# Designs tried in a protein design chat: VHH binders against Glutaminase (glsA). Part 18

Target 1, 327 residues: Glutaminase (glsA), of Synechocystis sp. (p73903)
Amino acid sequence: MGIGVNSDPKVVHHQSIPKPNAMAIANYRAITTKQWQTWVEAARLQALNGKLPQYIPQLSLVDPGNFALDIGDQNGIIYEAGDTDLTFSLMSVVKPFLWLYILHHRGWQWAEQKVGDRPSHLPFNSVEQLEQDGGYPRNTMVNSGAICLAGHIPGATIEQRCENFLTWLNHTAQCQLWLDQELLASVHSLPNPRNLAIAHLLAAKGYVEDATLALETYNQLCCLSGCLKDLFKLGLMLQCPQPPLQPDTTARVKATMAKAGLYEMSEAFFRRTGFICKSGVSGLILACLPAPSPTIFACYSPPLNEEGNPVAPLALLEFLAEFTSRN
Key: E = the ipSAE of ESMFold2; O = the ipSAE of OpenDDE; V2 = 0.75 times the mean of E and O plus 0.25 times the DockQ between their complexes.

## First folded at step 6 (VHH; framework vhh_vobarilizumab_d1)

Design k1 (from b5 with G50S; at its last look DockQ between E and O 0.87; V2 from the best seeds 0.84)
Fold by OpenDDE, look of step 6:
Structure k1 (fold): chain B 327 residues (1-327), chain A 119 residues (1-119)
Amino acid sequence: as target 1 above (327 residues)
Amino acid sequence: EVQLVESGGGLVQPGGSLRLSCAASGFTFSSYGMAWYRQAPGKGRELVASIYSGGSTSYADSVKGRFTISRDNAKNTLYLQMNSLRPEDTAVYYCATSTRYGSEWTQYWGQGTLVTVSS
């Protein structure tokens, strides 16, 4: 009668960032303007086959042709294209920074009691996975993890919690993010039964104290909005952390992004391209190359593929990866 | 083989109207988004209008309110209705698409049709 050692799902193995298949670092500054334009054109043409999300009314009404791109490093922008004055919501792109916030303020020892660091093979909004895991969120990039962590932001009210996070993030990253109240209203206009179920399960299992506070805080965080410059700065914060942020903290966040930032595609994409990414349903991808390169890729293009990732940004990252492999 | 053939270009006075057509063949037209580009003399190619596979449309700011992109899937034809034309709209207009085979995307372009807006 082999005592099946029920591996306690609460054991978080802090693994280093996986090594990509190709470690070659390309000189992106050597890329000609014409080449960039060619890639951007190709990516935008592919995006013609993407779709806008339908479950958030405001996101379904954006111009699908919106496009903005920044690629750069600590020394500045290497290439820019599109309308960089466009504003957008972070949506799920807030998750790495929520994770960063929690790690910075609470530490990883505390955090591992609340959320895991394992990849998911089920959708980011899976209730079933959370149930199977006994209410312990698989990682911080799925909704269950993010909702769980959102429930632990300090503050007396939901608004205060969001403000606390926003203030910290803006100060740390030198951003000018703001809460889009119209978007928040749009989010509230349609119930999300899956997120609701997730929040209640978390509460029932003792991972959050109040399901409503956790979920509503998360909703507000998702509705934080800015422009491409803000997104780029957020990338800089991850790639070039400044005190009081510790490099090990941002490294942990990036490791989680490599595993789960593009949902089920994350690990394969990272291995193939070398980019760690976080995508959002609003059409964002924030991507970074692992050390030693501090390259930041920030792109906004609303059309999504079937997996829920922005089509044009993904295409661009593939072109860059191909370029790197050849040079 | 994928083919895109533009037509309908010509000389028009400022304030006039023109309708461009792009006849598509060699792929499942209804499954793919399409776009119009233009290239003015001495300038780079620019996106003018897009129609996505789902039917949504997008326009460059310079043509918003004046141009309308549409398609007839039964005829495998893309259209660009251009109203209130201006001299700055003078360009060769191209239709374009990107089709997928397996994991590979390929771009296709027409040969273009010249639109001249002049008094």
Scores: ipSAE 0.876, ipTM 0.956, lowest interface PAE 0.5, mean pLDDT 93
Fold by ESMFold2, look of step 6:
Structure k1 (fold): chain B 327 residues (1-327), chain A 119 residues (1-119)
Amino acid sequence: as target 1 above (327 residues)
Amino acid sequence: EVQLVESGGGLVQPGGSLRLSCAASGFTFSSYGMAWYRQAPGKGRELVASIYSGGSTSYADSVKGRFTISRDNAKNTLYLQMNSLRPEDTAVYYCATSTRYGSEWTQYWGQGTLVTVSS
């Protein structure tokens, strides 16, 4: 028996706050095919009431019934549904990987001088939050933090900056991502005064040197596109980093996602489920699920709820969380 | 109470056409999207066509160009126009929806209507 392994000679009695660690152990491979099919059916019925984003013309034209799901680990796929060859842009799902890039190449000590690591009190695109904080972005999952970091990717031109990031990400995660030029044209065709104001405020306060380069680099990163296999591999990189990526670096990225990856619901959802997620307005959720074998959930379904999270992927995560809590 | 009642199934020769109806009651029909599913003998239930709450539509690849989903909000009725029918379309067809009360979603299914495509 291992009683008394701690050599401390006395124990102080307190009422301890329960830790959520009990939700970290689940066996997703034990879920039956019938159960998965039932959940997918229910999730897709809920998505009938979601909406496509209208502010990016290319995204408003996709088939709202597009659907793809992979859940698995480093040993392979646990369950797969839909058309996994469909392509999509990462949009905001790129933000964790931009954070990873900066942390990997510059380290935390440099990075914390440019962006914070705490939740925002106001919406993800708020100029007011950035003003209240003197130009120091709250975190990298909101637009101000992501635009700031995009302004620090090395390169003489915007295109070189995007290519440096893209080449690194494809190599490190073994992905086949590309810059979707048609989507980028759609992004350029619509005014984005909030992001423009954010970029100028960052430059005015000294957090980026060039507002235009930072904003346009950010725009290009959001238009990086791939298929579900690429999204799954991005999750695998976070859950199972390989040298030269350090586990502490991916752990910090996941900690930021837990605080801010699902907009307003981020902290409450993580506290309840242990799921670490990032959503994107193209219809993506990428999630790291705690388990004995670190598990990746990658799902594409374009219809969004009012908060901007994809309806079907979120419903699937809710079903999964409820199932694992019941054992 | 929510009710969905399908009708219009029957026997049709290959290449023929059939129109299914789904009469809906017990919820604000125009506020929610609707879908048609089908289940062939020995197979799982599959999504055929969807009409979203905003009016956009989506179709399974196997039926694109042949089937058309539509709705009449004045009659609280969902339709599926099926053209160029094939033996592989033989199945029980179900209409379905999911409605929200507060933060809770509830799904509803009709009893189904049989479509048989055979010479």
Scores: ipSAE 0.797, ipTM 0.932, lowest interface PAE 0.7, mean pLDDT 89
ESMFold2 (binder alone), look of step 6: mean pLDDT 85; pTM 0.844

Design k2 (from b5 with G50A; at its last look DockQ between E and O 0.91; V2 from the best seeds 0.85)
Fold by OpenDDE, look of step 6:
Parts: structure tokens; sequence; C-alpha cells
Structure k2 (fold): chain B 327 residues (1-327), chain A 119 residues (1-119)
């Protein structure tokens, strides 16, 4: 009589950040300008084979040739390329910071009752996975997790909830993010039946009180917009947290990013390259080295691969990983 | 072997027009995005125009409204229509692409074609 260990899907194992295969610390400051230029050119050429998302009209209309890159640490920028004045929406890149917000304000004990911390092998917008898990979101980087957490931001209205989050984030990270109303309208212009189904399932299972409130809050959070400097600062906040943020809180967020920040390829990518990443459909990748260097990689390039990740930023991270392995 | 061969360059007066061509071979042309770069004397190489695999296009700000990138997949040829040419457009123009074999990407460049805009 095999005691079927009912693995309670609600058990959140707070695991430390996995160790990458390559623990070598690269001196990125030793990289020549010519080498950077070569990599950037190669990455942008690869991006010629990427695609713009079609399910959000405004994102389908951006210049696919847009490009901006910052690599740096707490001491400043190591290398910069492209047009750093370009503005973009965070989209899914907001998810780590939503997770950070919830952990900071409510704590992990509360959060584990609402969302798990397990990797996903299904797409980030999978309803099926959520159903299989009894309505308990797998992690905070998939839509079900993010929608769930968005439903618990304090505020009387959707707008107030978004404002509360935005104000906190801008203050904490020293950013100048703003809500792009045009993008939000674009998001609303096409139905997202999967997210709607996710939100309703969450509500039905008691993980959120109001499905519409949760989903709309999430939509607004996704439409928070800024420039490369803002994205870099967000990375700094994760890598070099300042009081009242606790290092263990940002560590938990980074651990989740390592597992799920690049969707299904997250763990493999982290093991191969050492970079903890979060990507967004707008063409963003925010990447961090977990230790010992507080390096931040912020890159904007709209063309996406089949998995939904920005092509050029991924290529650049691969080049950096290769460089590290050889030096 | 992948080959890119540019043609159509020459001397043109300011305000004139040229059409560059890039003949591609050695890969499935229709499956990959293509780009035009240029390098002026004493300057670095810069992206001029790109056509992505999905058909979307991008242009440098300096050429927007004047240049048009296009392709004929049946002929394996990339084009750059250049109108309202300016002296500052004087450069060697290169065709470029990146192809994938397995997990490996390789970039390819043509030998370039010289465009001179002068009165």
Amino acid sequence: as target 1 above (327 residues)
Amino acid sequence: EVQLVESGGGLVQPGGSLRLSCAASGFTFSSYGMAWYRQAPGKGRELVAAIYSGGSTSYADSVKGRFTISRDNAKNTLYLQMNSLRPEDTAVYYCATSTRYGSEWTQYWGQGTLVTVSS
C-alpha cells in the first residue's frame, strides 16, 4: 500500500538561489569597446530573425530596430549602447517587483498561502497548469501568480492599487516609471481569454476576492513604462537592496527569477550562463549575476524568439557567458 | 557557402536616387532577416535599414523617409532604394545577415558597394 505522499501543492520550498555551473567571475571592465561593439552587432543581426508580438497592437507597432543596453554595477555603468532615451513598458518584467512588493509588505509566510515557488513546464499563460494545481499558482513569474498577487495590492480602486505600487517602486528604486494609458488601452482592445480564465479560477478557488480587480490591476502594472535608466535602477534594487528592503527578500525574488524568469528555459539558461533573468514581451531582459558581483544587465530589443524572449539580449548574455568561461 | 554580393553603387548628384541590390546564396534566403549597413570614410559601420524575417522594417533616423529596404525572395535578392541622396550618405554599403545552424549563429557580410554623392 504505497503511501501516496500527497505532495501538497501549497508547500513552498524557499530554496536558495541555485548555483550555476560556471562560477567564474568575469571582469567585464576588461572587455574592450571593440569587443562590445562586435557582440552588439552580432546580437542585433540575430534579432533580425525575431518577431514582434501581435496580441497587443501597440507592441506590434514599435520599431523592431529599437535597441538599448546598459551593463553596470553599484559603481556605475560599465558599458552602454543604443538609444537609452527610448521608452518601453515593463510588461512581465514587472513580476519580480510585484513579488518583491508583496514579500516586503506581507512577508513570505502570507505569500506562500497564495502562490508557490515551483518552476513551470507549461507556458506562462497556462490555464491548464493552474487547474491541475487546484488553482494554486505555480510561481510568481507566470501569469497566474502575478494576477494573484496583483489582486492583493492595497487600494480602494484599481487605479489606487496601481498607484500605490508605482509610488512604492519609484521611491524604492529611485525610478521615474509611469502608467502608459495608451498601452493600457491597447491591452484592453483585444480580449485575453486565458488571463480572464486564470483570474476567474483564482477567484473561484479563493486565492483572490475579485477576478476583475486582480486582472485589471495586473494589466496596469504591466503597462508601467520607463527608460533604460529605470530598468537598470530596478536591477540595482535587486542586487544592492537598501533599507528598509531586506537582502533575504531580494534573494527570494532572484531565486524565483532563476527558476521562471525566462519561462520554460529559465533554469537551463541560469545553469549555463549564470545569469538570473526576467524577460518581457516588450523586448526587455533584466539580468543579474547572483554572486559575488552585483552586475546588472539591462537591455531593450523588441524582436522575440519563439519562446517569447528577446533575441538580442539573450544573445548578448550568451556572449558574456562565453567570455566568462574563457577568461 | 553563404554569399552576399552587393551591386548598384556609383556616383550620383545630391537629390538623386540609387537602387542597391544584394544577391544572396548558400542559405534559405526567405527564412532570414537582412540588413544594410554603411561605412563612411573615417567613420564606423552603422545600420542603415533592416528587414526582419517577419517582414517588418527598421531604418536609421538619418535615412527615414528617403530609403526603402525590400526583398524579392524568389530572386534571393535584397534591395535598398535610396532617394533624395545627400553628400553625407556617401559610404560603402554592405549587405548583412545572420543564419542559424543548430544552436550556432553566424553572421555574413558582402564586400560592399560604394555610393558617392557629390555635385
Scores: ipSAE 0.866, ipTM 0.946, lowest interface PAE 0.5, mean pLDDT 93
Fold by ESMFold2, look of step 6:
Structure k2 (fold): chain B 327 residues (1-327), chain A 119 residues (1-119)
Amino acid sequence: as target 1 above (327 residues)
Amino acid sequence: EVQLVESGGGLVQPGGSLRLSCAASGFTFSSYGMAWYRQAPGKGRELVAAIYSGGSTSYADSVKGRFTISRDNAKNTLYLQMNSLRPEDTAVYYCATSTRYGSEWTQYWGQGTLVTVSS
């Protein structure tokens, strides 16, 4: 549910998870197969009105009808639909796990010197927000925070940094993620002057040592790819952390996701539903659902709404939220 | 009132062709994606083909290369060109859409048109 404040007198900027207004305890295992099928059908009809992103050419070429869904807990899958062997890039869904990596290896006291834990007032890619804050990124779900943290992954080269992060994540979550080289080539072919300006400002203000190294490491992390089972296992790691991963560390990551994981709708959606989510422009939503048994929702459907969130996964979460308010 | 009316079904030999139509009314047809579903006896409905509001299309693996979805916005009509038909394509075919009014989504289905592929 909520996160308490650490009693250590050196703890500053600790934030607890906001309380949801409409949260209810649900038994997701009571949902019938017919009900799931009805919801999936409805969600996929709504997705007919979503759009593929135009600004990443490789993502605009995917089959918009791709679909995969897993919902479950540490005891196994509750419901599964679609083609769970489909692969996709994590894109911004990687950001919570970069935050987790940094918190795990460096601790909160070090990390808060580099990145904040507060909502941004301006868009996720804003150079202007970073300028207003003197180069100190608002949080890890916006590009400035993620680029800053990518610049602090240990390694002598970009490739070593990416390998260190990837190897740790695969081992810790028992995933089989990989760097999609074709997607990375596509990303390299795109101008991104805002991210370049962000990286230079971070370096100029002393938040990273090398702007190019930070930016390119971030670019590679966004091109990490997997299948739905990998996404589910990432969610399970957040919900059911195992030693040496500390529960307070995953709780802090989830608190940031509740505030910033769904773009502009994040706080309102969390307050209404209790669902802690991160979306990605590949068509992903990973969600932590409150329940007596911590529950993970992992869904892939490429068509996006105007805010950049995937239509079908969001519709399914709305159906689940309605179910919990009635049962 | 939204209405979707399918037509063009019938009996056809394996390897034959049919063109299904779905006449739509009661909503701004060009603003919404449309899909064809089918339901074989004793089975649940399955997605066959979709045309998204942005114009892209998708197909079930079982029909790729044989079926083509298209639409004519001037006539408010959705089409499914079905070529190289197989006995497993035998089903009732439905056109469907989901529209939004305010914050509410409503799905609409036609009554269906029967396609039988048999010698």
Scores: ipSAE 0.802, ipTM 0.934, lowest interface PAE 0.7, mean pLDDT 89
ESMFold2 (binder alone), look of step 6: mean pLDDT 85; pTM 0.846

Design k3 (from b5 with G50D; at its last look DockQ between E and O 0.01; V2 from the best seeds 0.00; counts 0 for: pae O 13.8 > 2, placed apart)
Fold by OpenDDE, look of step 6:
Structure k3 (fold): chain B 327 residues (1-327), chain A 119 residues (1-119)
Amino acid sequence: as target 1 above (327 residues)
Amino acid sequence: EVQLVESGGGLVQPGGSLRLSCAASGFTFSSYGMAWYRQAPGKGRELVADIYSGGSTSYADSVKGRFTISRDNAKNTLYLQMNSLRPEDTAVYYCATSTRYGSEWTQYWGQGTLVTVSS
């Protein structure tokens, strides 16, 4: 009698990080500067085929040639390229850290009642998937999951909720992130009917108490901004958690990233390359090797592919994966 | 009616200690997160510490290691133990929460209690 896969969408199985197909440990420090330069140039050329997002005016106006890269570990930067002084918004890259925040403060037992941990085969902003799942968000990396969790950040006001999260994150990761008010205004300038529908559905099904509160909190979190150094530090926090963060907590976040951090291509990408990633519409990819290397890959390049992932960073990760497979 | 009533503020010398209390009523205290805020003269209100319903805590950088937020659910009371007080800690301290009524969240604040750290 086949153990019937309980089709209940509310059953959350917290799985360990899956093993990649190739777990070759590459010594990235052995890579020559010339080789890095070659890869960066190639990746940036590929980015010429990408496009800037059009649904957020401020993001549509950035220089598509913007580029910044840091690769490193707990011992420091292995390689750096581009303009590391550039500032950017996290957008969806905030989602792992929102998930981390919730896990740290409320625990996974509470969280599993609000959001699942299953991969999505539909776009990150799908209302249809949420409807099919009875309002239970598939995972924390899609908009429904993130909006749901954002609705549960403690605080007296929306702004205070964002501030609470920001303060915690900056302290924990040693970042200097800030809320970009201009970007927030830009986000507000155009309606997002999908996110609105998601928020209302969550509220209707009892997963959040207030749709507006949840959505607006999420919007503010997305507009948290920083520079490449901040992004790198966020990666370090995931890879090398320090008390009071528990390694199990960051592991859970990374596991979710492996499944959903690059949207529909996440699992395949992870299996192929070994990198756990989270991308954002602003042109960010934060990537980690789960073990044994604490390598952090932080890259900013605005042009996106059709799936909504930054082109140049993905190309770089592929080059690294290829290098690892050969060495 | 939700009520938050702070107490325990006063004048203290640098290096001294105070314990603030916030008596909560009118809601299921154990079900909600609580926070301490403070407002110094001429400054905006800032988060000092928060405690979730599950007991997890967070602190502002400026008070980390010196202040401890805790709660007694049986007494419906929030506490802030403040040690190693500094002049910069001088402020009105507020207890705050957001509670659910039907489908709406409402924020509630206490009246505040003044903490003055001065030699």
Scores: ipSAE 0.000, ipTM 0.236, lowest interface PAE 13.8, mean pLDDT 91
Fold by ESMFold2, look of step 6:
Parts: structure tokens; sequence; C-alpha cells
Structure k3 (fold): chain B 327 residues (1-327), chain A 119 residues (1-119)
């Protein structure tokens, strides 16, 4: 005599943000304009050795010398450089905000049944990792987790799903993102068999209802675009959430970013610096910096290193980390 | 030791042209991007033009369509062709690069070459 219930094979409790191994707190407003200028010059010289992504035609056409930097807090901008009116797509930088959306509307108890909150052993786009885990995505910063969550945005059509997310995000962060149709066409022009396989596996294992809707919604979310002001406001929303966002919800998103926001380097970088980051292949890094006043670093510079991270933004964060460790 | 030596500056009338050169040594020139910067008297140093290690280029808005950055990897030389010069282009022009030795980046700057645009 027994009873059969359909139990979730994995239930993962939310983990707190790990403490960095070494961390120093600095007043970023004390950094002089000359020091900032010196760091920006150095970072941009390093970026001369980066490359644009070749696999998305619209991204390969951008001016590699595009550059925009804002660092600031809720009291305003601390330092600004470059052309902050330049526009760019979020690409993978959208993933923390998709996670935020799902956590806000469904709660973490529902969300943890669909995606985990632990690092991947294999690359961010690995079908093999998803297969090994029975279709349960490792976290929301890898493609399997993001495609899974995109499949749970409400809407009758792919376009309605993207619009529902976009409208919510613009209202909540007070930004003005839009869907870049030319970039979306460029994304469609290239085969992505790994993402297709991921979407089908998710559907086969019951994590999404419709593989095609999940994948295409994800593609549209990655093509949401804005300017540096929008990116900064997205970061400010994470650091200084306002009702109806709960602080616990943004804390969970930041914990995931600390573990997985810079691919394999994420946890080590966070332990060394205290910086919580998300990078995107369009040339973005958004970072939450430790400080008495919650501080946001938002930077756009298209050239990428061999690992796919933007060269100049990462160099600037390294300079800040070195400064913080000494002061 | 990395060395960058600029040449080709001088006095030119508005609307004229000059070609600047930067002779480079002490690193694998073709592996690294190069930049031209300039500094007018009493002003901060500003980016003029970049050439990336992959060959793409970028320009400051103030010089687009008038200046052309190029390089000759066989001669280890960076160039800046400056056409339709304006008095606002008067500055010391520097070439620059950042190279890796081991795991660390080091930036290098030339001594500069003066360009004066005046009647």
Amino acid sequence: as target 1 above (327 residues)
Amino acid sequence: EVQLVESGGGLVQPGGSLRLSCAASGFTFSSYGMAWYRQAPGKGRELVADIYSGGSTSYADSVKGRFTISRDNAKNTLYLQMNSLRPEDTAVYYCATSTRYGSEWTQYWGQGTLVTVSS
C-alpha cells in the first residue's frame, strides 16, 4: 500500500551572498578626477586588444571605440566619462532582471522548482550540464535557466510575453528600454543549435510548456536595448529597491550574480573584490560595489577579451579593486 | 624595452594637411592595438583615433572624416593622416599602446610631436 505523488526532484534553498575573502571599503567619492582619467585611459588602451563578437553581425558593426561610464549612488553620479547617449543591447545582462521578475511575481518557493541557484560545472550554454541534471537548470545566469524562466513569462504570444516583461522593467526601474528589431533579425540569422536543444530538453522534462515559445521569448529579451542611463537605473533598482520590490528579492538576485554573473570567474572575483557583477557580450558590465552608500558601476565598451568579457570595464574594476585594497 | 617615437609635426595653415608617424620597437607591434592622443595647451589629453589589434578603427567625433589612422606592420610604424586641419587641432600628438608582459598590462606613450595650425 503506497501513495504516489509527483515530487520535485530538486528543491534548493536560497543561499546568502558569500562574503569576500578580502574586502576593503572605500569612499568612491574620494577618488580624484585625475585618478579616474588615468584609469580610463589605461583601460581604453587595454581594450585596443579586444575584439568584437563575430557571431552576431549587428554587434560586429558597432564602433569599437564606443565608451560610456557612470559610477554613482542614490545621491547622484560620482564620475562619468564617454558618451552616455550611446545605445546598446543588454544581451546576458538581462538575465538578472528576468530572475528578478520571476521572483517578484511568483516567489522563490515556486521559482526554485524551476531553476537552481548553484554554479555550473560546464559552459553557460552547455546542453550536457542540463542533461546531467535531468533538465533542472543550474542557475538563472546560464542559458538553460534563462530560457526556462522566459518560458514562464505570461502572454499569449512571444511578442506579448516580451512586452509584459519590458513594460514591467521600464516602469519598475524608471528606464526606457526597447526591443531592437534589427538586432533580433541578426540573432535569427545565425544557427543556435545549443539553445534549441536546451529548450527542447526543458520541454521534454516538463520545465517549460513550449520549447519554441520559451526560446524565442528569451531571444527577444536578449535584444532589449537602452543607453547607459538605463543600465545605471537597473543597477540602482538592485541596490536600492523601492516598493513594491522587496529587499529580500533583490538580495537573492545579487547572490546569484555573485556566484555566476561573470561566468567561471564570478565567485573568485567576488571573494577578492566584493564586486557583484553581470557582463554582456555587447560590451557591458553592471556592478554593485561595496560602500557605505550603495554604489553602481555601469560601463559600456564593445571590445571583448578571449573569454568574452569586456576589456575596458573589467580593467576599470580591477583598478578600483586595487585602490580599495590599499585605501 | 618598448619605445614609441613620434614625428611629422609642424606648422601648417588652416585647411592644410600633415602626416604623423610613430616608430615602434620592443614589442610584437602587429599583436597590439595603437592609439593617437592629443593635448592642447592648458587642456587634458584626449583620444583622437584608435586602431585595434584586429585592424578596425575608431575616431573622435571632432576628427571623423578628416583624419585617418593606419599602420604598417612590416615597418612597425603607426600613422595619422590629418586633412582639413583647423586651429582647434593645434596640440602635441602622442602615440600610445598597452602591452602584456606575463600577466600584467603596461601602457607606453611617446614623447609627442607638436602640430600647430595657424595662418
Scores: ipSAE 0.771, ipTM 0.926, lowest interface PAE 0.9, mean pLDDT 89
ESMFold2 (binder alone), look of step 6: mean pLDDT 83; pTM 0.845

Design k4 (from b5 with S58T; at its last look DockQ between E and O 0.83; V2 from the best seeds 0.81)
Fold by OpenDDE, look of step 6:
Structure k4 (fold): chain B 327 residues (1-327), chain A 119 residues (1-119)
Amino acid sequence: as target 1 above (327 residues)
Amino acid sequence: EVQLVESGGGLVQPGGSLRLSCAASGFTFSSYGMAWYRQAPGKGRELVAGIYSGGSTTYADSVKGRFTISRDNAKNTLYLQMNSLRPEDTAVYYCATSTRYGSEWTQYWGQGTLVTVSS
């Protein structure tokens, strides 16, 4: 009697955050300024081997040498470097917060009917994976999941939906994010046939009511912009949730980040370094240590590796992981 | 072994020009980004200019419009053209890169070349 592995793609396993291989807690406050500077320089040198994205014109025009870093916790910043006044778009870094929004407002029982929580082995914009899964998005960190959830933000118009989300996020995280209209125009300047196909498939399978509404809402969310302080605060919201946010809600988001926040390399990276991450094509990485430390790592550096992750921030996280392993 | 050797430094009057060179060896030069750093007396080392593996460039705000980083892959040489030099540009200038072996990155620095801008 072959135990039919119920391959139902709709089964959402709400798993706890995986345990990293290295459970050691590093005292980042013990790191000398000289050491930080050395790592930052090394990371920036590595970033010279990265590339700016070309499929969004506005992102291709930024100075690839832009750099900003904040590391801290609930007590404040441990270390800061670069130009923290630089502004950037969240792009895919908005996905955890969209997931948080949906969980907070609708709950996980509702959400599991719309999106899964399984890692992806295909690119974040894969239509093929969505097709194979019968239109059920694999997780909330891939485009299909994010587009699906964006389609369910309350509001009469796309603009209102974005505003509703933005207002909530700014209030909850104490951020000053804004919608970059120039970037949005840039996003609209080139077609994204993959996202379009994803949105239509979602609609065809009944996961969203309106493909255009879902996709355009998602596009606007991606174009929410701020500075490093905002990104850090977003990390604080995940690490130190305040009422009415529930700790189990942020834990679920972080668990998903561990599985899919750095695309295909997410799980391996988490196991190796202990950092839960979300990256974006604009050059952002937001990283958290799941426990026990509420450490937040916020970094902006536009150059990307072949996988689409920012080179310098990844390098810095590796240095920190190495430091932790030795101390 | 990776080697970076800077040259072209010297004494120049304000408003003058210098061209620095960095001869690179021991790695596939064309595959990696390169940078110029400088360190003034009593100050920390700072990025002056970078050239990416793809050919894009970046500059510190203080040198934008005055300095130009370039490379000749056939000669394995990095250049820094410095125009409209100012006293505040006085520093030791270093050539730098980061190379990858397997999964490991290593940074390399030259010994530096002194640039003095004085009347």
Scores: ipSAE 0.835, ipTM 0.935, lowest interface PAE 0.5, mean pLDDT 93
Fold by ESMFold2, look of step 6:
Structure k4 (fold): chain B 327 residues (1-327), chain A 119 residues (1-119)
Amino acid sequence: as target 1 above (327 residues)
Amino acid sequence: EVQLVESGGGLVQPGGSLRLSCAASGFTFSSYGMAWYRQAPGKGRELVAGIYSGGSTTYADSVKGRFTISRDNAKNTLYLQMNSLRPEDTAVYYCATSTRYGSEWTQYWGQGTLVTVSS
């Protein structure tokens, strides 16, 4: 999975992904239907103790029992469960793809002047971490990094910026994502003082020109919505990039996800399992799994643990990690 | 030490009603979500209804509008009110939970109670 010599001058350096301590490569097709059913049942029982996010009213009213799972590769689906026609917002799962967009269009040398690539020591929405770092966001998987990058999407208006990103993403991943206007209204219905403070600090330190436009563009990107097949295709784009998207660019996005995609647990989880993940507060985990055929795990289950990761998807990944260590 | 005991199953005519109970002991009942599952002969076990630790509920599509899950934390008891019963509801019904000690999760299942919906 490491990147070799890069011949594209827009992304000029070699990158490698640290190997996990106990990773094993598995044949996920060897998992029986009965085993999958047992794991899904166990994961959903654990989710009974998760909670819906309260700070976005539309998300607090979702049926907590919603569930959808696809795991597969470029040859198709290995296993699926639940109602794969359910729709959901990407929320934080959009962040890797915003990073991909910026790296693809602006290159790493420009991008590193705006955001870092190091884990955060404080929570994903911390104003305090951003203050300690002089307005330079730790990485693109935390709110400060994502708001900063959203402020650099080209467009004359917030709506044009979102449309430019959305159109590119849909074409590149062959998705049918859309901006959920009702969810966006729900996002606007309660103030988010931490994100507002982040946006103002970024502007005050010169990382974005206009705090309001950066924040509102970010809000729209988080309300991009789709179904499980869209999420799976986004993962497939990361694992199997096609021209004009360069493999070195997706490798850098995956390296950031390994460091920061699951909040505080990111590095330890990657070292133990080899799974490269991004979670979102609507109940999503998108993961790249090591295998002879690059494999995608896409799962939706709304109840979250105290760290903000979805309970059932994370439990399923733990079961898969145990399976790969034994087989 | 954790114990889940279902009761209230039996034979009922189509269109009838039945109320299942699950008496729970050996854990802090009010802290954990609970669910009802069912298993018909020759079929896999399926979720019927769940009540989450925060109080929200979920239902399988096949039972929405007919079944109601509830709990009484003072009596450590989970309930399933089953109305407008159909022959397809015939199954063994199980009460279930998952509890946590540190990072360790443990599932608990009752013995099941049989519901038969037949003319």
Scores: ipSAE 0.780, ipTM 0.928, lowest interface PAE 0.8, mean pLDDT 89
ESMFold2 (binder alone), look of step 6: mean pLDDT 86; pTM 0.853

